# VHH binders against q9x234: the designs that were tried, part 37

Target 1, 288 residues: q9x234
Amino acid sequence: RTFSEEIKEELVNVPFGSREEVISELLGFIKARGDLDVKSRHIVFSLHSFAASRRLLNLMKYLSKPVSEIIVEKSHNIKKRYIKITAEYSESFMVIEPFFDVALFVSFLRGLFLSGGSMTNPRYHYHLEINLFEEETLALTRKSLKDFFNINAGIIELRNTRKLYIKSIKDILVFLEAIGVQRKLEEIDRIVTERKVIGDVNRTVNFIEANAIRTANSTARQIRAIELIKENMGLENLPEDLRRVALVRLRNKELSLRELGKKLNLTKSQIYSKLKRIIKIAERFGDV
Below, E stands for the ipSAE of ESMFold2; O stands for the ipSAE of OpenDDE; V2 stands for 0.75 times the mean of E and O plus 0.25 times the DockQ between their complexes.

## First folded at step 13 (VHH; framework vhh_lunsekimig_d3)

Design v6 (at its last look DockQ between E and O 0.86; V2 from the best seeds 0.69)
Fold by OpenDDE, look of step 13:
Structure v6 (fold): chain B 288 residues (1-288), chain A 120 residues (1-120)
Amino acid sequence: as target 1 above (288 residues)
Amino acid sequence: EVQLVESGGGVVQPGGSLRLSCAASGFTFSSYALSWYRQAAGIERELIASITRGGSTEYVDSVKGRFTISRDNSENTMYLQMNSLRAEDTGLYYCAAKYPARRWSPQDYWGQGTLVTVSS
């Protein structure tokens, strides 16, 4: 089971509100996955989720609207099943305005998500999306998300479809709670917390590793420089202060600059400066 | 348009009773939690009673046992029965409707208030 389907299964059992809320939820199904057959005056819902189908049937039952046909079709893609639910079209469903009342809007969103929505497993990626073809409905939905919930949703326009999406995990959690998700919210919270901890640890480890590598490379370069001078010029020909640093560095390859400084009663900065001078001298004889 | 209209306020003697009403329109009344607030002169508005969508009630200590909040979803009306009124109950009483939420805060709807005066 996909993470989306698990959420949808939970939504199947959300208690019905008022008749208007139920109609608003049905409207969500219509806008996302309903096709009107004008000749027969029937509406056909094409759903990919069994949970969504169950919810739709429960809504229709509540409204005393008979379903005329239920067909399960295998898509050309062996892995996708389509459930087609056919019912008589009623204009009464379309008179509901879900965008001015938060209760109706929440119900509407539930219908949209069940029928046309998906969410990635938060362990991998934060992404919630809803398929909406109608531009006006999309715009109004986006606006209402902002107005009621302060959710910043984006819109993607594809060749044959439009999508509303939410990327912020904070906004996703608000959205899911609004449409009636409870149990799965706890799971998502745990996952988000775990990811945060892992991320912090990784950043720390990477930082430590990067510093270690940098230090190692610097030390190696210093030693190479000193050896090169020793081979070509002799350390005895270095200025006394540089010679001292060179000898200490060569004898103590594992020590930090600070530790070297302690041995010579010099600051880290002084040691660094002298090593730079040594490197510069070495560069006369070859690449360091 | 969303509207909340309070009524039932007036002047009453200590120990007397009043019943406030809040008539709602323009939203799905049954889906909202409802509350009564009051504001005495020079004091901030305070929550005094609330009723959930399911009918559960809560009261501040100062009104417990004296005030009763109720709702009639069929009439889109909330009530506050106030018994054993005291001088300290004097103030402007407001009704409010709030959609229940944990992670988000939709705008609350407020009435204009009704004045309750308890005086000898």
Scores: ipSAE 0.618, ipTM 0.846, lowest interface PAE 0.9, mean pLDDT 91
Fold by ESMFold2, look of step 13:
Structure v6 (fold): chain B 288 residues (1-288), chain A 120 residues (1-120)
Amino acid sequence: as target 1 above (288 residues)
Amino acid sequence: EVQLVESGGGVVQPGGSLRLSCAASGFTFSSYALSWYRQAAGIERELIASITRGGSTEYVDSVKGRFTISRDNSENTMYLQMNSLRAEDTGLYYCAAKYPARRWSPQDYWGQGTLVTVSS
């Protein structure tokens, strides 16, 4: 069972509010997955979620609208199955304005998500999307998401596909709360917290590793400098204090500057200063 | 358009009673949480009573036991019954409506206020 379907199972049990809110939720189903048959004065819904189908039937029962046909079909394409529900409609459902009262808008969004929405398992990545082909409705939905919730939804338009999408986990949580999700929000909060902790740990480990690489690169530069001097002038021609440092560094490539200084009875600062002078001498003979 | 209109304010003696009303229009009243705020001169507004969409109530300690908030969803009206009034209750009383939310900040709807004066 997908993460989306688990959310939709919870939404089936969201209590009904006013009649206007029920109609607004139904409008969401209509706009996402409804097909009007003008001659019969019925609307046909094509749904891929059993939870969405159950919710739609509950809405129709509340509105006293007969459902004349329920068919569970397997598409010729075996990757796709659907439930067709045929129900009586009223033109008044099509003219409702869900965009100016947040109570109606959250109900409308619930219908859109149940019928045409999906969400990726947040353990893998954050993505919520709603299929909504009609341009005007899509634009008004996007505007109202911004106006009521400060959600910046994106739009995907490809050939015969139009979708709203939300990528911000903060915005997804607001959306899910608004449409009536409660228990699944707690699960998502835990996942988000876990991912944040893992990310913080990885950044800390990367910092420790980068620091170790920086130390190794510094040692490599010192060794290269000493080798250039050895090849081009000979270590015996260095001042005695620098020669001692060069020889001990070559013999102890793994030691820190503090450890190297201890072997030479010098402070970390003193050994660093002497190695810096060695590098400057080596620069006359090539890149260090 | 959204409107909240308070009424029922006036002058009353200490120990007296008043009943405030807040008539609402332009939104789905039954789905909003409702509240009363009080503003005394020189002080910022304070929440004094609230009622959820399901009818659960909360009060600030200074009015508990004396004030009763209620709602009538069939009439789109909220009430504040104020008993045992004190001079300290003098102020401008506002009704407010807010859609319940925890993870986002709904816009509050406000009335214009009704004046309550408690004096001899």
Scores: ipSAE 0.657, ipTM 0.859, lowest interface PAE 1.3, mean pLDDT 87
ESMFold2 (binder alone), look of step 13: mean pLDDT 81; pTM 0.795

Design v7 (at its last look DockQ between E and O 0.01; V2 from the best seeds 0.00; counts 0 for: pae O 10.5 > 2, off the site)
Fold by OpenDDE, look of step 13:
Structure v7 (fold): chain B 288 residues (1-288), chain A 120 residues (1-120)
Amino acid sequence: as target 1 above (288 residues)
Amino acid sequence: EVQLVESGGGVVQPGGSLRLSCAASGFTFSTYALSWYRQAAGIERELIASITRGGSTEYVDSVKGRFTISRDNSENTMYLQMNSLRAEDTGLYYCAAKYPAKRWSPQDYWGQGTLVTVSS
């Protein structure tokens, strides 16, 4: 089972609210996955989720709306199962305006997500998306998400579809909580926390490693420079202060600049400055 | 009011020919993909032919080479030329107009069907 399906399974058992809320949720299903046959006055829901299908059937039952047909078919192009649920269409479903009442909107969102929504496993990526074809509905949904929950949702327009998406894990959590997810929220929180910790550790390790490499390279360069001077002009021809540093560096290749400083009663900065001068001299004789 | 009205159905002998028409009104015909469906007794309605807005056609194997779907946007009419009819082609034939790549709005439209009976 996908992470999305697990969430949807939990949503199947969300208690029904008022009749208007139930209708609002159904409207979500309609907007996301409903196809209307005008002549027959039937609506066909094409769903990919068994959980979504169960929820839809429960909604229809609650509303005393008979389902005329349920078909499970395999898509020829996509090894995905389609569940087609056919029911009589009622204009009463479309009279509901879910965008002005938070309870209705939440129910609407639940329907949208169940029917047309998906979420990536938070272990890999933070992404929630809902397929929504109607531009107006999409815009209103986006606006209401912002207005009611301060969620910043994006819109993707593809050739054959439109999608609402949420990338912020914070916003995703708010969204899921709003539509009635509880148990899975705890799991997501754990995963997010774990990822954060891992991320912080990795950053720290990478930083340490990078610094170590930098230091190693710097040390190597210093040694090369000193050797080059030794070969070309002799260390005895260096200024006394530089010669002293050069000799100590050669004898102590593993020591840090600070440690070198301690040996010579110089600060790290003084050692660094002198080594830079040494490198500059060495550059006269070749690449360092 | 949106209407799709099928015509041209009837009784024919095996090997015979029929031409079905679907007259559309109440919507922008040229922007819809069009299809013919049929439903035989005791079996589910099936898509048999389709034509895109651009005129590209597709057929199910059972009718390929025998049936030809076409559209006249100037007349808001879709046609199905059926040749070499077989007993298995008997059924109620429906025309459908679907807006490609989008759902719900605009809506899909269906006719009431025309009966085709192939019998000796």
Scores: ipSAE 0.000, ipTM 0.205, lowest interface PAE 10.5, mean pLDDT 88
Fold by ESMFold2, look of step 13:
Structure v7 (fold): chain B 288 residues (1-288), chain A 120 residues (1-120)
Amino acid sequence: as target 1 above (288 residues)
Amino acid sequence: EVQLVESGGGVVQPGGSLRLSCAASGFTFSTYALSWYRQAAGIERELIASITRGGSTEYVDSVKGRFTISRDNSENTMYLQMNSLRAEDTGLYYCAAKYPAKRWSPQDYWGQGTLVTVSS
């Protein structure tokens, strides 16, 4: 069972509201996956989801509209099953205006998502998309998503595909709430929080590692300088203030400049200045 | 066009009763949460009663036991039954409708108000 299917299973149980809301949800199915035959007064729905099929049957039962045929087919081109449902068409399905009342619009979006929508598992990627081939319906849907919810949806257009998509996790959560998702939203919230914590930890670890690398490189240079002086000049020939610093650094290779300063009753700036002088002296004798 | 129209306000004596109505049009009334607000002179508008789409009610303490909010989805109308009125209940009463949402901010719909005056 895919992540999308789990969402759709929850949506099957969203209570029916007004009759207009039910018709608006059905219009979403029609616009995403319906093929109309006006002469026979039938629509053929091509669905990939058992949950979507069950919901459609429940909508049609509520509206007292006969379903005449249910066929399960396999598409070898896409390597997945189609469920084809043939149902009575009524002109009343098309007179609902889903774009001007938010209650009708969320019902319409639920129908669109059930019939032609999908969402990636948010553990891997944030992406929700809806098949919407008709250009005018797609444009109105995108505009209404912005107007009602401040959702910024994009469009994918290919030769045989037209989709509306949402990539912002904030916008995806708004969308899912609007269409009636509740328990799966809690799961998604947990996943988003987990990913944020992992990201925060990684940034903290990267900062600590980078700082440790910088400190190790600086310390190694200081130790190298002291060893060069010891081998070529002798530490006893350093000015006394530098000699004390060199000995304490050599004995305490792990300490920060501030910590070395504490041992010598010097500020960080003073200890840095003295170590820099040591390095400068050592450069006479080789690479530091 | 969305409309909320209050009616039923007027002048009553302390201890009297009034029933306010809020007639709605232009939206799917049954799916909205509904509320009554009161605005006394020189004071900001305050929520006094609310009712969910499922019929659950909530009241502020000052009106609890005296006021009853209700809704009739078949008539697209909300009511406020106001009993045992006091002088402090004087004010402009507004109805409001809000689509329930947690992660986004729906536009609230407001009426124009109906005046209630409690005086002898």
Scores: ipSAE 0.436, ipTM 0.751, lowest interface PAE 2.2, mean pLDDT 87
ESMFold2 (binder alone), look of step 13: mean pLDDT 80; pTM 0.784

Design v8 (at its last look DockQ between E and O 0.89; V2 from the best seeds 0.73)
Fold by OpenDDE, look of step 13:
Structure v8 (fold): chain B 288 residues (1-288), chain A 120 residues (1-120)
Amino acid sequence: as target 1 above (288 residues)
Amino acid sequence: EVQLVESGGGVVQPGGSLRLSCAASGFTFSSYALSWYRQAAGIERELIASITRGGSTEYVDSVKGRFTISRDNSENTMYLQMNSLRAEDTGLYYCAAKWPAKRWSPQDYWGQGTLVTVSS
């Protein structure tokens, strides 16, 4: 059971609104997965979700529109069944303008999502998408999402299909709430919170590790420099202040600059400066 | 065009009753949560009663037991039955329609208000 299907199952039980809302939802189904044959006065829905199919049938029942045929077929792709629902076409379904009224629009969105929508498990990725081929409908949907709900949806154009998508988890949540999801929202909230915590922890750990490595490398370089000087010119030939620092560093390879400073009654900055000078001298003799 | 029009306000004696109406148009009335607000002179507007899409009602303590909010979706009208009116109930009464969402709500719709005066 996919996360999308779980959401859709919840949506099956969303109470019907006004007749216009129901028609708007049906229109969503039509636009996303309906094939209209005006000549035969039939519409064929191709759905991949049982929940979506149930919802569609309930809508049709509510509208007293008979379904002429229901076929469940195994797709060539071993993993996906599709349900083909055939019903009588009515022009009354197409006269609805769902983009000017929030309630109608939300119903429309519900239909779109049920029939052609999917959502990734938020544990892995934040992504909601709706398959919608018709360019005009896609544009209007995108606009209305922005206008009514301040949702920023993107559009992907593929060779044979178009998709509306939402990447922002904030926007996804608004979307799901709007179309009537309740229980799953709570679950998503928990997941999002968990991910955030994990992310923060990982960032912190990485930061600590990175800093440790940098420090280790710096220390190693300092030691190498001092040893190089010792081998080539002798530490006794260093200025007295540098010699002192060099000797203390060699004797205390595990100490931080701050700790070295404490031993010599110097600040971290002073120690750093002197070590830099030491390194510079060492560079005369080789790479450090 | 979205419209909310309040009516039924007027002058009434203490202990009297009024019934306010809010007629809505231009939007799907049944999908909105509805509320009555009132604003007394010199006082901030306050929520006094609400009714959900499903018909659940809530009241502020000051009006509880005296006021009844109701809705008729078939008529796109909200009502406020006000009984046992008191001087402190005097004010401008507003109806509001709100989208029932927690995360994001479209713009709320408001009426222009109807004046209720409770005076001896």
Scores: ipSAE 0.693, ipTM 0.871, lowest interface PAE 0.7, mean pLDDT 91
Fold by ESMFold2, look of step 13:
Structure v8 (fold): chain B 288 residues (1-288), chain A 120 residues (1-120)
Amino acid sequence: as target 1 above (288 residues)
Amino acid sequence: EVQLVESGGGVVQPGGSLRLSCAASGFTFSSYALSWYRQAAGIERELIASITRGGSTEYVDSVKGRFTISRDNSENTMYLQMNSLRAEDTGLYYCAAKWPAKRWSPQDYWGQGTLVTVSS
């Protein structure tokens, strides 16, 4: 099962509230996946989720509306199976205004997500989207998400596709809580925390590795400089203070500047200055 | 149009009782957590009692055992039964409705308040 389907399975068990809330949730199914046949007074829902299908059947049972057909078919356009549910509709379903009452709005959102929504596994990236083609409904949904929940949703609009999407993990969690998710929120919180810890560890490791490489390159440069001087002029011809440093560095290749300074009773700054002078002298004889 | 309207306030002697009502309209009352707040003159508004969607209640120590919060979802009304009233209970009493959410809640709804005066 996909991560989306696990969320939808939890949503099946969200308790029904008022009758108006149930109708508002059904309106979400209608707007995302309903095809109204006015002449026969039926709605055909085309769903890809077993959980969504179960929830829709529960809504219709609560409203005492007959379901006349349940058919599993292949989609001709994308060659993917889907579940068609044909049910009687009432004109009263279409008079609900979900955008101005918080309880009706969250019920509407739950219907939209169940029927036409998806979420990627948050282990990989954060993305929640809802297929919602009708432009006015999409605009009102986005506005009410902002007005009620401070959720910043975007719109994907291509030639044959219109979707609402949310990419902020903060906003996704607010959305999921609003539509009634509980247990999966705890799982998502754990995943987000785990990803933060892994990211912190990786940044620390990268810093340590870069620092170690820089130190190794600096030490190698110092030793090469001393070897060039030894090969081309002899260490005996260095000033006494520099010769002492050169010999101790060669004998203690693994020591830091601080540690090397301790061996010579010099500060880190003093040892650095002397090694810099050694490198300058060595540059006469080659690349350092 | 969202409304919360308190009633039942008045003047009462110490040791007396009052029952406050909060009538709600224009929103789905049964989906909200509800509470009573009290504001004495010159003092910040204080939460004194709350009731969840499921009916669980909580009280501040100063009213515990004397006040009882309840709700009637069929009448869209919340109540505060106040017994054994004291002078320090004098103040403006507000009802509030809060969407029960951990991460982000829509704006709370508030009444305008009803005055309770406990004096001889």
Scores: ipSAE 0.655, ipTM 0.861, lowest interface PAE 1.3, mean pLDDT 88
ESMFold2 (binder alone), look of step 13: mean pLDDT 80; pTM 0.792

## First folded at step 14 (VHH; framework vhh_lunsekimig_d3)

Design w1 (at its last look DockQ between E and O 0.75; V2 from the best seeds 0.00; counts 0 for: pae O 2.1 > 2)
Fold by OpenDDE, look of step 14:
Structure w1 (fold): chain B 288 residues (1-288), chain A 120 residues (1-120)
Amino acid sequence: as target 1 above (288 residues)
Amino acid sequence: EVQLVESGGGVVQPGGSLRLSCAASGFTFSSYALEWYRQAAGIERELIASITRGGSTEYVDSVKGRFTISRDNSENTMYLQMNSLRAEDTGLYYCAAKYPAKRWSPQDYWGQGTLVTVSS
């Protein structure tokens, strides 16, 4: 089962609200996956989710609207089952305006998501999308998401498809909570928290490693410099203060500059300065 | 247009009773949690009673046993029955409708308030 289907399965059991809310949810199904034949006064829903189909049937039952036909078609592509549900069309369903009342809008969103929505597993990516062809409905949905939830949804228009999408995990969580997701929401929270922790740890580790490498390289250069001086002019020919630092560095290759300073009763900065001078001298004799 | 209109406030003696009403319009009343707030002079507005969509009620300790919040979805009206009123109950009483949410906060609807004065 896909992550999306798991969410949809949970949504099947969301308690019905008012009749208007139920109609609003149905409207979501209609807008996302309903094909209306005005001549025959029938609407055909094409769904890919069994959970969505169950929910739709429950809605229709609640509204005492008989379903005339249910067909399960196997797509040539083994992975896509189409469930076609045919019902009598009622104009009363279209009279609902879900965009001005949060309760109706939430129900509408639930219908949209069930019928045309998907979500990626948050372990991998944060992405929620709803397929919605009608441009006006898409625009209104986007606007209402912003107005009611402060959700920033994007719209993708591809040659043959239009999609609303949400990428922010924060916004996704708000969306899911709004449409009635509970259990799965808790799971998502845990996943997100885990990812955050892992990310932070990785960043810290990378930082530490990078610093360690830098320090190691610096130390190696210092040692090379000192050795080069020793070979070409002798350490005894260094100024006394530099000679001391050079000797201590050679004897203590594992120590930090701070630690070297402690040994010589010098600050880290003083040690650094002296080592820099040593390197400069060494450069007279070769590449350091 | 969304409207909440409180009524029923007035002057009452200690030990007396009042019934506040809040008439709502312009939104799906039955889908909202309903709340009563009060604001005494010089004090911040405080939640005193709430009723969920399902009818579950909660009260602050100071009004428990004395106040009763109720709702009539058919009339789009919420009520606050206030018994055994005390001087400390004096204040402006507000009704509110809130869509229940944990992670987001839709627009809350508020009334303009009704004044309740408890004085001898």
Scores: ipSAE 0.312, ipTM 0.713, lowest interface PAE 2.1, mean pLDDT 90
Fold by ESMFold2, look of step 14:
Structure w1 (fold): chain B 288 residues (1-288), chain A 120 residues (1-120)
Amino acid sequence: as target 1 above (288 residues)
Amino acid sequence: EVQLVESGGGVVQPGGSLRLSCAASGFTFSSYALEWYRQAAGIERELIASITRGGSTEYVDSVKGRFTISRDNSENTMYLQMNSLRAEDTGLYYCAAKYPAKRWSPQDYWGQGTLVTVSS
């Protein structure tokens, strides 16, 4: 089961409200996946989700509308299983305006999501989308998401694809709460918290690693300088104070400047200054 | 287009009763939680009674046992039965409709208020 399907399974059990709300939810199914035959007063729905199909059948039962056939088939192009449901409707359903108020719009969104929506597992990234090809309905849905929820939804348009999407986790959580998700929201909250903690840890580890690399490179430069002097000049020809530092650094490659200072009875600043002078001398003989 | 209209206010003697009504239109009434508020002179509105979509009720201590909130979804109307009225119950009474939400702030709907005066 995908993350989307888990959400849809919870939505099957959202209690029905008013008759208008049930019709508004059905209009969401129609707009996303319905093929309407006005003359025969039938609609053919093409669904990928068993949860969505179960919800649709429950809606039709509530509305006392016969379902004349249910067919499970494979799509030749995608090799996915589809569920086709043929049902009867009333023209009086079409006078319901799903954008009338927030209650009807929430119901409409539930129908859209069940029939044509999906959400990426939030462990990987935050993305919710709804397939909604009809431009007028897409525009009204986007406007109403802003008006009722202050959600800024985007649009993806390709050759034969039109989708509405939401990427803000705050907006996704509002959307899911609005359409009736409750228990799955608790799981998402935990995932969001875990991702924040992991992100903070990774930034700290990257900072520690970068500092360790800088320190190692500095020590390597000091040792290279000492070896260049040894090979080209001889350490015996350094001033006594620099020779002592060079020998102790070479024999103690892993010590910090503070630790080297203790061995030589020098401060960290004094050790640093002497190593800087050693590097300067070594530059006469090559790249350090 | 949204309307909440209170009625039933008036002047009543201490110990008397009044029944307030709140008639609603322009939204899906049955989907909203409903509330009564009271505003005494110089004070902010105070929530005194609420009823959920499912019919569960809550009251502030000062009105418990005296006031009863109810709703009739078929008539798009909410009621407040006020018994054993006291002088301190005097004020403007407002009805409100609020869509339940935790992660977002739906627009609240408010009436204009009806005046209740409890005096001899």
Scores: ipSAE 0.664, ipTM 0.863, lowest interface PAE 1.2, mean pLDDT 88
ESMFold2 (binder alone), look of step 14: mean pLDDT 82; pTM 0.807

